# Ledger of designs, part 15: VH-VL binders against a9jty4

Target 1, 144 residues: a9jty4
Amino acid sequence: MAKKRDSPKLIKIKDAIKLINQEVSLIGIVLEQREPKQCRNNDWICTLRIIDDTYPSPGLTVNVYSRTLEQLPQIKNHDDMILFTRIKMQTFDSGKRVNAACSRWVSSFALFEGEDLILHADEDTSAVFVWDGTDAPPASILAK
Below, E stands for the ipSAE of ESMFold2; O stands for the ipSAE of OpenDDE; V2 stands for 0.75 times the mean of E and O plus 0.25 times the DockQ between their complexes.

## First folded at step 4 (VH-VL; framework fv_teclistamab)

Design a46
Fold by ESMFold2-Fast, scan of step 4:
Structure a46 (fold): chain C 144 residues (1-144), chain A 124 residues (1-124), chain B 108 residues (1-108)
Amino acid sequence: as target 1 above (144 residues)
Amino acid sequence: QLQLQESGPGLVKPSETLSLTCTVSGGSISSGDYYWGWIRQPPGKGLEWIGSIYYSGSTYYNPSLKSRVTISVDTSKNQFSLKLSSVTAADTAVYYCARETYYDYVWGSYFDYWGQGTLVTVSS
Amino acid sequence: SYVLTQPPSVSVAPGQTARITCGGNNIGSKSVHWYQQPPGQAPVVVVYDDSDRPSGIPERFSGSNSGNTATLTISRVEAGDEAVYYCQVWDSSSDHYVFGGGTKLTVL
């Protein structure tokens, strides 16, 4: 019997933006990916803007860190879906704005093929999803 | 509303120290979200970054000027200051103070608020 | 020492689109910021992080950055856009901010 990985507890972006300094896991649709940039400490950073059904354009900015370019998200199709696990919500601009950091030490991401996908909550819980621990995305993801 | 204002002597003699102060109003220098910088512009030429400071006192300087530059911060007065030693005619420029954006994830900052600039002439 | 190259001047007619380039080795791997400096005034940031605009900057200002060239695009140019425009990056290898030489935009 193959071992399954631990399931992350997913939340919606509207709820994640309230959890400043906390780690969250969430799924979004990629609106924008910027060219990778090299940081002062020589790490690479890739900036994405993501949306879901609770948080529209311009979306949530997520900065993804890596030692190498090859380990950064490779977005090939517009509106591809991305799962982030244990990204840290933070404020900047004197607490006026919110973004998230996907750290190479504690965070991860997964890219999914697809177009016009909507992640929706279980009928019993409006703001929280539970990853089912299977090799596939949650069954609650629907096409528009 | 945030405002930055440069002040200091407009004339400095060769070999002496150029000293300028930037007074910040409408916002606090003791913010973890910003560095505070100095940029200069010789007459008719482009912009040159001099250096930046964090409210903790941490500094970083343009390598070409590093041996002559000291930037300091006085959080009680909401000010930061520039000292440039051993000046020559090449240091004649308009000097700007500016707020430098900063947050933990992005190491490519920009200058979002600038003072009006003050002309410093190095002449005997 | 990292160098940013800008054309010294660009001329456009009113209502046309101005494109100001900023050349640098592998500049697409850096965040590019653009400043507008009207005659006798302090610089104002018009585009940051390659393509974002500060509040109060018209949508006709836009930016792009890929490979060895970043570009500031000003559509529907107005006489009030006459200024010198500077690009700027952080160079991590030398730990300093680098400005381009500036491009004077003239509306003819």
Scores: ipSAE 0.013, ipTM 0.627, lowest interface PAE 7.4, mean pLDDT 81

Design a47
Fold by ESMFold2-Fast, scan of step 4:
Structure a47 (fold): chain C 144 residues (1-144), chain A 123 residues (1-123), chain B 108 residues (1-108)
Amino acid sequence: as target 1 above (144 residues)
Amino acid sequence: QLQLQESGPGLVKPSETLSLTCTVSGGSISSGDYYWGWIRQPPGKGLEWIGSIYYSGSTYYNPSLKSRVTISVDTSKNQFSLKLSSVTAADTAVYYCARETYDYVWGSYFDYWGQGTLVTVSS
Amino acid sequence: SYVLTQPPSVSVAPGQTARITCGGNNIGSKSVHWYQQPPGQAPVVVVYDDSDRPSGIPERFSGSNSGNTATLTISRVEAGDEAVYYCQVWDSSSDHYVFGGGTKLTVL
């Protein structure tokens, strides 16, 4: 059986962009997804832009890493919701721009498809982290 | 505020070693977020990547130049250097040093460039 | 040995839209970056990761990448946009950065 962990504290994107080099958990609406690419180390990467009520278009860029195409986010509908757990905030363009990395070692994501939440976790943490079984985020998180 | 500046001899004789240094100011070369690279451009031609280095000393080189290229880093001086051995007239080019993005491991790009220095290979 | 193909030149009048192509086998599976090199100056990145812009680059610059062709689009072209433009990818199979041959944009 997978070990249980405390649920991560979700923060808003406006607060996350100030926590450079720190791990954050957050939920957003997928604004766009770019075609998957292959990294220098042969991992696959999918790039998403996400928004929430505190951070509008063009949104926060999140790079999701995986060993296979099938384990990357499969965004089927416009404006689907995604939950990210323990993604790392980082800067680029000489500190002028911010993005986040969803690594396969410590991070995870969960997609909302209609009423169902589909959990995807990295290889080493999937046996330890268990999603709480809800198919929607708490209303207070989306409102706040 | 970040500035890169190439320095070294502008004239090298055939068969000798071309040696250039890039001095980084306004930012630290010991940043884990970046690699540091060399790109060249022969007169009237396009850009060719030579190689890149991480502040730990890890390097990777253009396969066509691997046997002749050495890139090194000196974090105490905030510099990195290029040595290209056994030069010929085909190595005449403007040589640029540049910062390579590391936080995008896939399809990394060069976000800040030095002004370039012309190196002519001539007897 | 991966190769990127660019047209050698493109001419456009001020206020028009310039489109510069970069051809490569299955280039849509790679991230494409674009550099502007004004005469006598070092290159400047204008579009990275297919379609993103660095801070300070005008919204007139945009990019796309699918199939075998990537495109840099410059809308409402200005005289100051005259430069040679290079596309660039990382080829993971050869561990090599590949640049296109460059396209000279002439603003008439």
Scores: ipSAE 0.012, ipTM 0.595, lowest interface PAE 8.1, mean pLDDT 82

Design a48
Fold by ESMFold2-Fast, scan of step 4:
Structure a48 (fold): chain C 144 residues (1-144), chain A 124 residues (1-124), chain B 108 residues (1-108)
Amino acid sequence: as target 1 above (144 residues)
Amino acid sequence: QLQLQESGPGLVKPSETLSLTCTVSGGSISSGDYYWGWIRQPPGKGLEWIGSIYYSGSTYYNPSLKSRVTISVDTSKNQFSLKLSSVTAADTAVYYCAREGTYDYVWGSYFDYWGQGTLVTVSS
Amino acid sequence: SYVLTQPPSVSVAPGQTARITCGGNNIGSKSVHWYQQPPGQAPVVVVYDDSDRPSGIPERFSGSNSGNTATLTISRVEAGDEAVYYCQVWDSSSDHYVFGGGTKLTVL
């Protein structure tokens, strides 16, 4: 059961990279996941690179923080989709590069495995469903 | 471009306080959520971290030096400073100031910009 | 009291691959950073977060980190690569940056 919150606006990665020091929500395809590491507060950190239709390889780096290894994203396939809510955009490498932080206290994530992806569609329409600010997109069978 | 420059006396007498200042140009200490640190290197030896400071004044110090070290920041001058008390000949070293290279305050970070270093000799 | 162990020296012929190791208990759970220090100069970061490279550092420099050993690999070594190389981690248990003892790379 998904939690219902204030409706975060879902934006594309191309737009997110311009919102430095701001919180954004977005969906991406996981391109790579790095080995988990421990950080200063003994939390675990997992680094992901994600892409979407506006931002290709090498993609956006997202650092995901968790108290335990088990609570980090469990990515199984290259085509796995991940939803991030309220991640913070930031700069590194002397302001030359952009990444995002997914903190346990403010941010969240949800994983969608490729074969389980369903988008909602009316019987009479060819319309593409846009995420409407709920915690999950409407469900429907994707046409090939 | 970002530059860091150490300054202070090159000679300190035993038992006195070593005082150094790092002047930052081409960037602001109070922006980007970086820590700013001091690292030293005795002649012919390796690198030793002394401590780091955030622009709010929060600090981390090397446990081996903690009783003798104070690092402070002056955002109006875009500077941060090191004081090391009760010095002995073992404190003779090249002292570097440096910026920690990531925004993320919960990561142990790397040092992405370094000053040129200043030699401080402790002798009478 | 966390300790990083590096060999004191490594020698390699021009064009060959140099591998510099950094040993530490469960170092694979920590982010390792590598610095190059030419004689008489300040250190320069050449690899950070185990395997990432700063802007301006040649692709010949790469890194890995797993288990108890991190490795800096320098392929197609050039005379200008002669320097002392240091590994570095943050030790969360003591809130302390730890440097290895340094490895002097000599290009014959």
Scores: ipSAE 0.066, ipTM 0.658, lowest interface PAE 5.9, mean pLDDT 81

Design a49
Fold by ESMFold2-Fast, scan of step 4:
Structure a49 (fold): chain C 144 residues (1-144), chain A 124 residues (1-124), chain B 108 residues (1-108)
Amino acid sequence: as target 1 above (144 residues)
Amino acid sequence: QLQLQESGPGLVKPSETLSLTCTVSGGSISSGDYYWGWIRQPPGKGLEWIGSIYYSGSTYYNPSLKSRVTISVDTSKNQFSLKLSSVTAADTAVYYCARETYDWGYVWGSFDYWGQGTLVTVSS
Amino acid sequence: SYVLTQPPSVSVAPGQTARITCGGNNIGSKSVHWYQQPPGQAPVVVVYDDSDRPSGIPERFSGSNSGNTATLTISRVEAGDEAVYYCQVWDSSSDHYVFGGGTKLTVL
């Protein structure tokens, strides 16, 4: 659906945690998902903890922001894979802790559900892209 | 280590303005990672949030107090201050200043460091 | 305005588990923070963002939040845990931090 998007350049979580205040793209396995919460601006936030082969438990915490509950990641199975594009690495707790923000203005995500990859677009597009498995996804998306 | 200290008059007359200052030491108020807030507690009662400020001057106020409250920040002195106008006996409370943790993605923070509190009594 | 409901008191014997509830409409959609206030002292955050613990807070303190109820759980309670405990959320509809009424934990 909609216009094709270029594949993001993926890095591993071990490298991402060094790129504070920078935007990164990465793929991980969802280890934990918290119930969605409302923020100050009435946006919804979903907090995920993700891992990859370079960064196991406790993993990287990613806060995903959306106007609606329905546009947040819908993690149906434990250990589902998720691709994040242009999430911002940040520190908190006086620089002692690292997390990432997946904002609706700049960032996007794509979720693996069974054999399907569901790609959620940036805020400027309400389009949801579903990879149906007809053609193999780029190796950079399936880096794990 | 981070320390917050309230200061200001312990007695205020009805109808006057209550003025308190919080002095922050061991850390910078000019950090983008934190808001700075005021919470009060009437004797024998629970906690009530008054308002919070970011070092840029951006504020959030308790709607029930909004018409009477002004919070300001002085980054050169590493301080933030509370003014509560038109006080009555109902404003008698221990007043705390506190640091509010803040996430750039609009996650609501907790109050992770508190001053020791200062009792303000409103009476003639 | 949004209201958080806590029981006024909970009593527990040393070594037992105390559970302090915080009731609120759809509170599971909000981030809940818990504060311990010993007599005559300023509050101290013991659990934040539903279930995270600040550095220095013992693992005996834990939290959960789902549906209409958040819970602070204190396992292996000690005499030094006697305090009033407050839950707190942000209510987006009113742009307001709301505190519960407090629960006095008595260790007898």
Scores: ipSAE 0.047, ipTM 0.656, lowest interface PAE 6.0, mean pLDDT 82

Design a5 (at its last look DockQ between E and O 0.76; V2 from the best seeds 0.00; counts 0 for: pae E 5.8 > 2)
Fold by ESMFold2, look of step 5:
Structure a5 (fold): chain C 144 residues (1-144), chain A 122 residues (1-122), chain B 108 residues (1-108)
Amino acid sequence: as target 1 above (144 residues)
Amino acid sequence: QLQLQESGPGLVKPSETLSLTCTVSGGSISSGDYYWGWIRQPPGKGLEWIGSIYYSGSTYYNPSLKSRVTISVDTSKNQFSLKLSSVTAADTAVYYCARETYDFVWGSYDYWGQGTLVTVSS
Amino acid sequence: SYVLTQPPSVSVAPGQTARITCGGNNIGSKSVHWYQQPPGQAPVVVVYDDSDRPSGIPERFSGSNSGNTATLTISRVEAGDEAVYYCQVWDSSSDHYVFGGGTKLTVL
């Protein structure tokens, strides 16, 4: 039988904030992480504020959910980078503000803590590559 | 605009049941995005949370009142209600209904009714 | 069982900054909500989820929460800020909301 290909829709934060109730993928620099909180269903949440070159202020709030505290993103430094895949854009505060949800069911994240790592998306955003500054070839971390 | 309005008797005799209804207008109680709560404030004292209900009927109650409290919802009337049994003078208070924001964290009460004074006296 | 401790009163001169504290064991792991109740009125939320401000609430209201203390900060205090302020959390050990005892802010 024929197989279906799934691919993330990678976009910039300025465009993501207009796509309410849609799933998007995006890369951002983490400005802030709020302390983890336990959820009503005993899952855990941490709240991040992220930016990119298109939306440097005030940033996008992303709520990241996990089953355990240890599975939350472990932000070490200012300027750590995070890739989100299939996060859902939402409104809150009676529809007056926009955030995103990284659910543990359909979403995922990849955290990049090394200051010497280079993330590169091709011009049509079909792939994201990481390079560690060595002679090793770039590794793909997000592709169609 | 969303509005909450408490209604019910302002006087209740000791040992009887206090019954209040909150009517929601300008919004739907069955949206799934909110819990609906009751909070009271005895004269000159602080706020005391009584309990909350989801439109599906799931409830949470203050442990100190749990044996005497029933909260129910009628989605067809866009209302939710409070019954507090076996009242005493200590149950004299202003009773508020309020909307609790529902997300994966425990939310705040972002809309409140004006409150209704219920006096327990002979 | 979970206890939130607020000072009973805080007095601040007009134009200065008021800080109202809410103490609790490990309150930093909880979402803290702050309510303003002017005399004779229903409460209104002024800060939720530690530091978020609803639309319509002036920017001079702000909040923080870490460790064992949450703080509501009101800068450039005005006479109209006189009210009782309550903090609130959910206590997951007993599955109920807890309010602090309230802090009366007096502007002098």
Scores: ipSAE 0.088, ipTM 0.662, lowest interface PAE 5.8, mean pLDDT 84
Fold by ESMFold2-Fast, scan of step 4:
Structure a5 (fold): chain C 144 residues (1-144), chain A 122 residues (1-122), chain B 108 residues (1-108)
Amino acid sequence: as target 1 above (144 residues)
Amino acid sequence: QLQLQESGPGLVKPSETLSLTCTVSGGSISSGDYYWGWIRQPPGKGLEWIGSIYYSGSTYYNPSLKSRVTISVDTSKNQFSLKLSSVTAADTAVYYCARETYDFVWGSYDYWGQGTLVTVSS
Amino acid sequence: SYVLTQPPSVSVAPGQTARITCGGNNIGSKSVHWYQQPPGQAPVVVVYDDSDRPSGIPERFSGSNSGNTATLTISRVEAGDEAVYYCQVWDSSSDHYVFGGGTKLTVL
């Protein structure tokens, strides 16, 4: 049996950027994905820029951390949708700039490709999560 | 307007310790957003990264220099310093201090001092 | 130790496009920064994180990074672009920055 998780309370990107040092859950459209890179602690990092109806281009930069390349988001098409759960909002460059961290211990992501939902495995618990329809993403977002 | 300024002796004898200080003005060294580094350039040659420091005192050093290098920070004076021990003629170079802007993943050196020439000779 | 390879020199006529390469094993998995050093001056970052440009740097400067080669591209080259250009990466296996040997751009 796949392990179930409580549905996250989703907020808009416009509201998320005000919640510095806090964890937020949100859904966005992938505007740009950079090739995976290795960072200082040997983690692999995928950098995404995401938008929603409250926050346009250039969007919010989200850094997704993983131990391995295989566990990073596999974005196939422009305008794919991604759900982020418990990502941390942060500032850099003396508070002038904002990005978010999707960490492998606290955060998770799920991709929407057409009708398919692909969930990233939680590294700490080794659990696989599926969306079971309980408090599912808004139909208007999923159908877009 | 952020400015970095190197200072220290321009001549050092072989086997002695090279000591330089970088004074930061127009910005605070006590910030989690930046690392502060030293880069050198021997006359007519390329750039070589020496090391960097975070305001907490955490350091990274070039492995080829690690046994001889100490970088320290003095947040009360808004300065950071380089000590390179047991110098030889190969350590003759222009020494730059620079600020690295760090976004929790990557960093690049966005502000540099003008550089100071240190000659190692007897 | 990780090594970055750059051609020693590149020559280009005014108004043409210069391409400066930086070779490294699997460099596409690393973030590449590019510095311009005019004669007798301190370096200036012109491209960071492969393709991002600092405020104040003209759009003529662009970068790419894939596989074993990163490239700095300077379009519509001007005489004022004469400088030595250095690429730089962080090598996570040994926790240090590595610079390429530098490429002297000559505008003839």
Scores: ipSAE 0.409, ipTM 0.774, lowest interface PAE 2.5, mean pLDDT 85
Fold by OpenDDE, look of step 5:
Structure a5 (fold): chain C 144 residues (1-144), chain A 122 residues (1-122), chain B 108 residues (1-108)
Amino acid sequence: as target 1 above (144 residues)
Amino acid sequence: QLQLQESGPGLVKPSETLSLTCTVSGGSISSGDYYWGWIRQPPGKGLEWIGSIYYSGSTYYNPSLKSRVTISVDTSKNQFSLKLSSVTAADTAVYYCARETYDFVWGSYDYWGQGTLVTVSS
Amino acid sequence: SYVLTQPPSVSVAPGQTARITCGGNNIGSKSVHWYQQPPGQAPVVVVYDDSDRPSGIPERFSGSNSGNTATLTISRVEAGDEAVYYCQVWDSSSDHYVFGGGTKLTVL
């Protein structure tokens, strides 16, 4: 029975960091990508630092897990945006720090390339709008 | 605050079994995602990982010591233990128990005991 | 077996910058942790996950990891920084934690 995935409501990073041990969906600008690492279980991890207008510093660290290197986010530009769906908010460093986990089983991500793309998240509809800065209306993309 | 303390005999005869216990206070072994490990350091030498245990009983051992090492956990006592059989002079070392972080699949040891010297001598 | 290589010793004058390297095959694909061990004391994590600092560790301590070399950098070195420093990784191929041989930092 395909669990009707309720369209996850997108939240801002400032609010996400308050939802420890909860699954959240959010959009952010990729500020930093660390070199992929191999995990104890032979999976791969890519650590991203993402920001939004509500949390420009220090940003949210998101660990993306994958079975293969090719399945990890391929960040091309420093201003790329990434949509995370159902990432789990966590704490580390004895609860003093917050990060998130994008698991290969539960979570998903979508990468939006382009320096000129402006993404708007509608908090009510969870719709993401992509705008290329032209006179054309923003295109609505459905959150997966 | 989390504290770890090693306990056990400081002297062991050759061919006997070295037995140590680590008592954890200020936190529960069964709380959170951590492994609990043993690391040793021969006098004047570097660090050597012995093994780690999860509160469920899952263990990882140093391949070079695997045949002689047994690590166990007692959640009711908030302790975990090390047994090293058939000891020789080469097993003389300061033995540390430590908490291994598991928030990330690759862990660091973020809390350490003070260490206990175990000397193997006849 | 996976091996981590550290220089046996590094000397630096107070106020200067010390760099301690940890060499390993494709170590950049591993998470490197650094420990400080003062004489007669237990090790303390000073850098974890290549470049992250635990709470309470001064900003003078930083780490980097790329290619075949991880580096612990200690800026504005103080006398109290004199210790042996160890790098550590998890080798997933053998399910083995590996420590470097340690580097003795001497403050001149």
Scores: ipSAE 0.191, ipTM 0.751, lowest interface PAE 2.3, mean pLDDT 89
ESMFold2 (binder alone), look of step 5: mean pLDDT 93; pTM 0.947

Design a50
Fold by ESMFold2-Fast, scan of step 4:
Structure a50 (fold): chain C 144 residues (1-144), chain A 124 residues (1-124), chain B 108 residues (1-108)
Amino acid sequence: as target 1 above (144 residues)
Amino acid sequence: QLQLQESGPGLVKPSETLSLTCTVSGGSISSGDYYWGWIRQPPGKGLEWIGSIYYSGSTYYNPSLKSRVTISVDTSKNQFSLKLSSVTAADTAVYYCARETYDFGYVWGSFDYWGQGTLVTVSS
Amino acid sequence: SYVLTQPPSVSVAPGQTARITCGGNNIGSKSVHWYQQPPGQAPVVVVYDDSDRPSGIPERFSGSNSGNTATLTISRVEAGDEAVYYCQVWDSSSDHYVFGGGTKLTVL
């Protein structure tokens, strides 16, 4: 459908938690990564807790979904930076708690490796985006 | 505020079909965030999942019961129902309906609200 | 068929810590949910997704899941905690929710 998408507007976690059922993009520091789990349709799920300057520990829980273990975030250090694009804010526990889903259909993530940020696309994205770690990502991101 | 209520005959004859309905109140069954399930418990024994349904009609069934079980949904009545065919004494149990949460929008979760359960005895 | 193994019973004195285990091959790759069933009542979820607590469940309840064993930990046990506790997972290989056999917690 689209050969490129507009660069998402980055918001802070403090603002993201108010945007229930909406897609947001944000950067955080990884505090914790749980062991990957299998779910009902044989997808793998990896759970991260992330923080930023507006939202400290315990942080925001983000579930990342992939068809394979190799496509999940490979967090080398607990203080690594991660960029999420178009993750969906959700409620659970009868609407009392908030988390986010990084789905393989519309979402993506990228890890900081030095000053280079490598975009790990959803399973249907046809392009790999490498971001150079500047203040904002480019105006558009190539996608399937 | 969310409540689930089982209803249906408490006595079923061997070889007949067990039929139960779960009425959901205080919340919509047409929500995309939940599956709706049936779990049973024979007297003095543990819990056994029977199956789950999404409001679109998509189902998952326990493989050991799959040939005998049908779960259906009626979104206009805010209800879902269980039919278990060819029952025997081994099907005597308390039957619970329950709401199954998505784990962040994907298809697995906990059963976060349960009906009080209804005893179904299979006997002549 | 995937099997979850729980001890049939655990006994603790009031104020002590109870640990209820749930054994399963590579259970650490699955999300584990824990249910409390008081005598004659419907089950109540007390821990979900390995370690999260529903609203209204006391902080005394916690969970962990790694390798081949998941554990429900109940600190500062009270008489009202007497119940049968069940673990539960989804097994993707069989498209099946599996419950453990249940552990009866007795507060002596």
Scores: ipSAE 0.086, ipTM 0.673, lowest interface PAE 5.5, mean pLDDT 82

Design a51
Fold by ESMFold2-Fast, scan of step 4:
Structure a51 (fold): chain C 144 residues (1-144), chain A 124 residues (1-124), chain B 108 residues (1-108)
Amino acid sequence: as target 1 above (144 residues)
Amino acid sequence: QLQLQESGPGLVKPSETLSLTCTVSGGSISSGDYYWGWIRQPPGKGLEWIGSIYYSGSTYYNPSLKSRVTISVDTSKNQFSLKLSSVTAADTAVYYCARETYEYGYVWGSFDYWGQGTLVTVSS
Amino acid sequence: SYVLTQPPSVSVAPGQTARITCGGNNIGSKSVHWYQQPPGQAPVVVVYDDSDRPSGIPERFSGSNSGNTATLTISRVEAGDEAVYYCQVWDSSSDHYVFGGGTKLTVL
């Protein structure tokens, strides 16, 4: 039976961009989100641009793939925080550009409300929206 | 620095097979980041996608042309080729080869580099 | 088959803003790319993924895409912008790249 992956050590975006073709886990602030797009295989893609204290605007592009719209990140505020687990770093444009893929069954994410939660990241915090990389309906709260 | 160059006969007789080759220089065709495609443009008309190939040999084709099209790749020569069978006057067009951006098996990519195009006329 | 609708022609004076539309059912759920084709030349991508610009393309070129309409906006139009502009999407239902019919931009 398939089980969700454990969270590996979090790294900063500046370090993640050096780990091409590797899985990384990281946390960032959502700078921008594009409208979800439907792919050739009928999956959905949500493209986010995220920043942290080591990697400012325009930030790192992360493509989140899911079977349904409801499993994509539900970004409501311009400064929402997102935790990505086991996203894959990759290059495109002949190695000139870097992005990351958050893929079904392999990756996961947790979305947190705005800047208020970042100030207390070391305390107990509940995500606004969670997707564990499976086809199951997403959890609205990290801890059920 | 990436360059694509089409080559092949500029004149093909009706009912015969149109054959073109695209030579890629300044970059490798053996890249997981890209498909390689063919687009055509009849004189005075718009653009029509023909098909695309990945360096592994995986292809996908315009459904309206699928029964007549074969695209192949030769990674040792850094080339890919188009064969279009049973041509008619309607196949007269400028044929472009182009690089197609690709992410993880989902296709919403752009054609970011194009060859200069080669005119193929179908006439007796 | 999926169809993208573009106006055949748009005319603007130098320094004005040109807006070229690309209509398609639920086109906002698709990634739209825009190509500039100057007379007698190969197409050049000027906007990709709705709103991104390739390196070397002036900031005067921008794009948007929502609902049933994508738009290419060219601000401070120059004579050198005269070309036919094509929008393009991937249609997932048919596994087909669809191009619009093209819009000829004339700078008066």
Scores: ipSAE 0.155, ipTM 0.677, lowest interface PAE 3.8, mean pLDDT 83

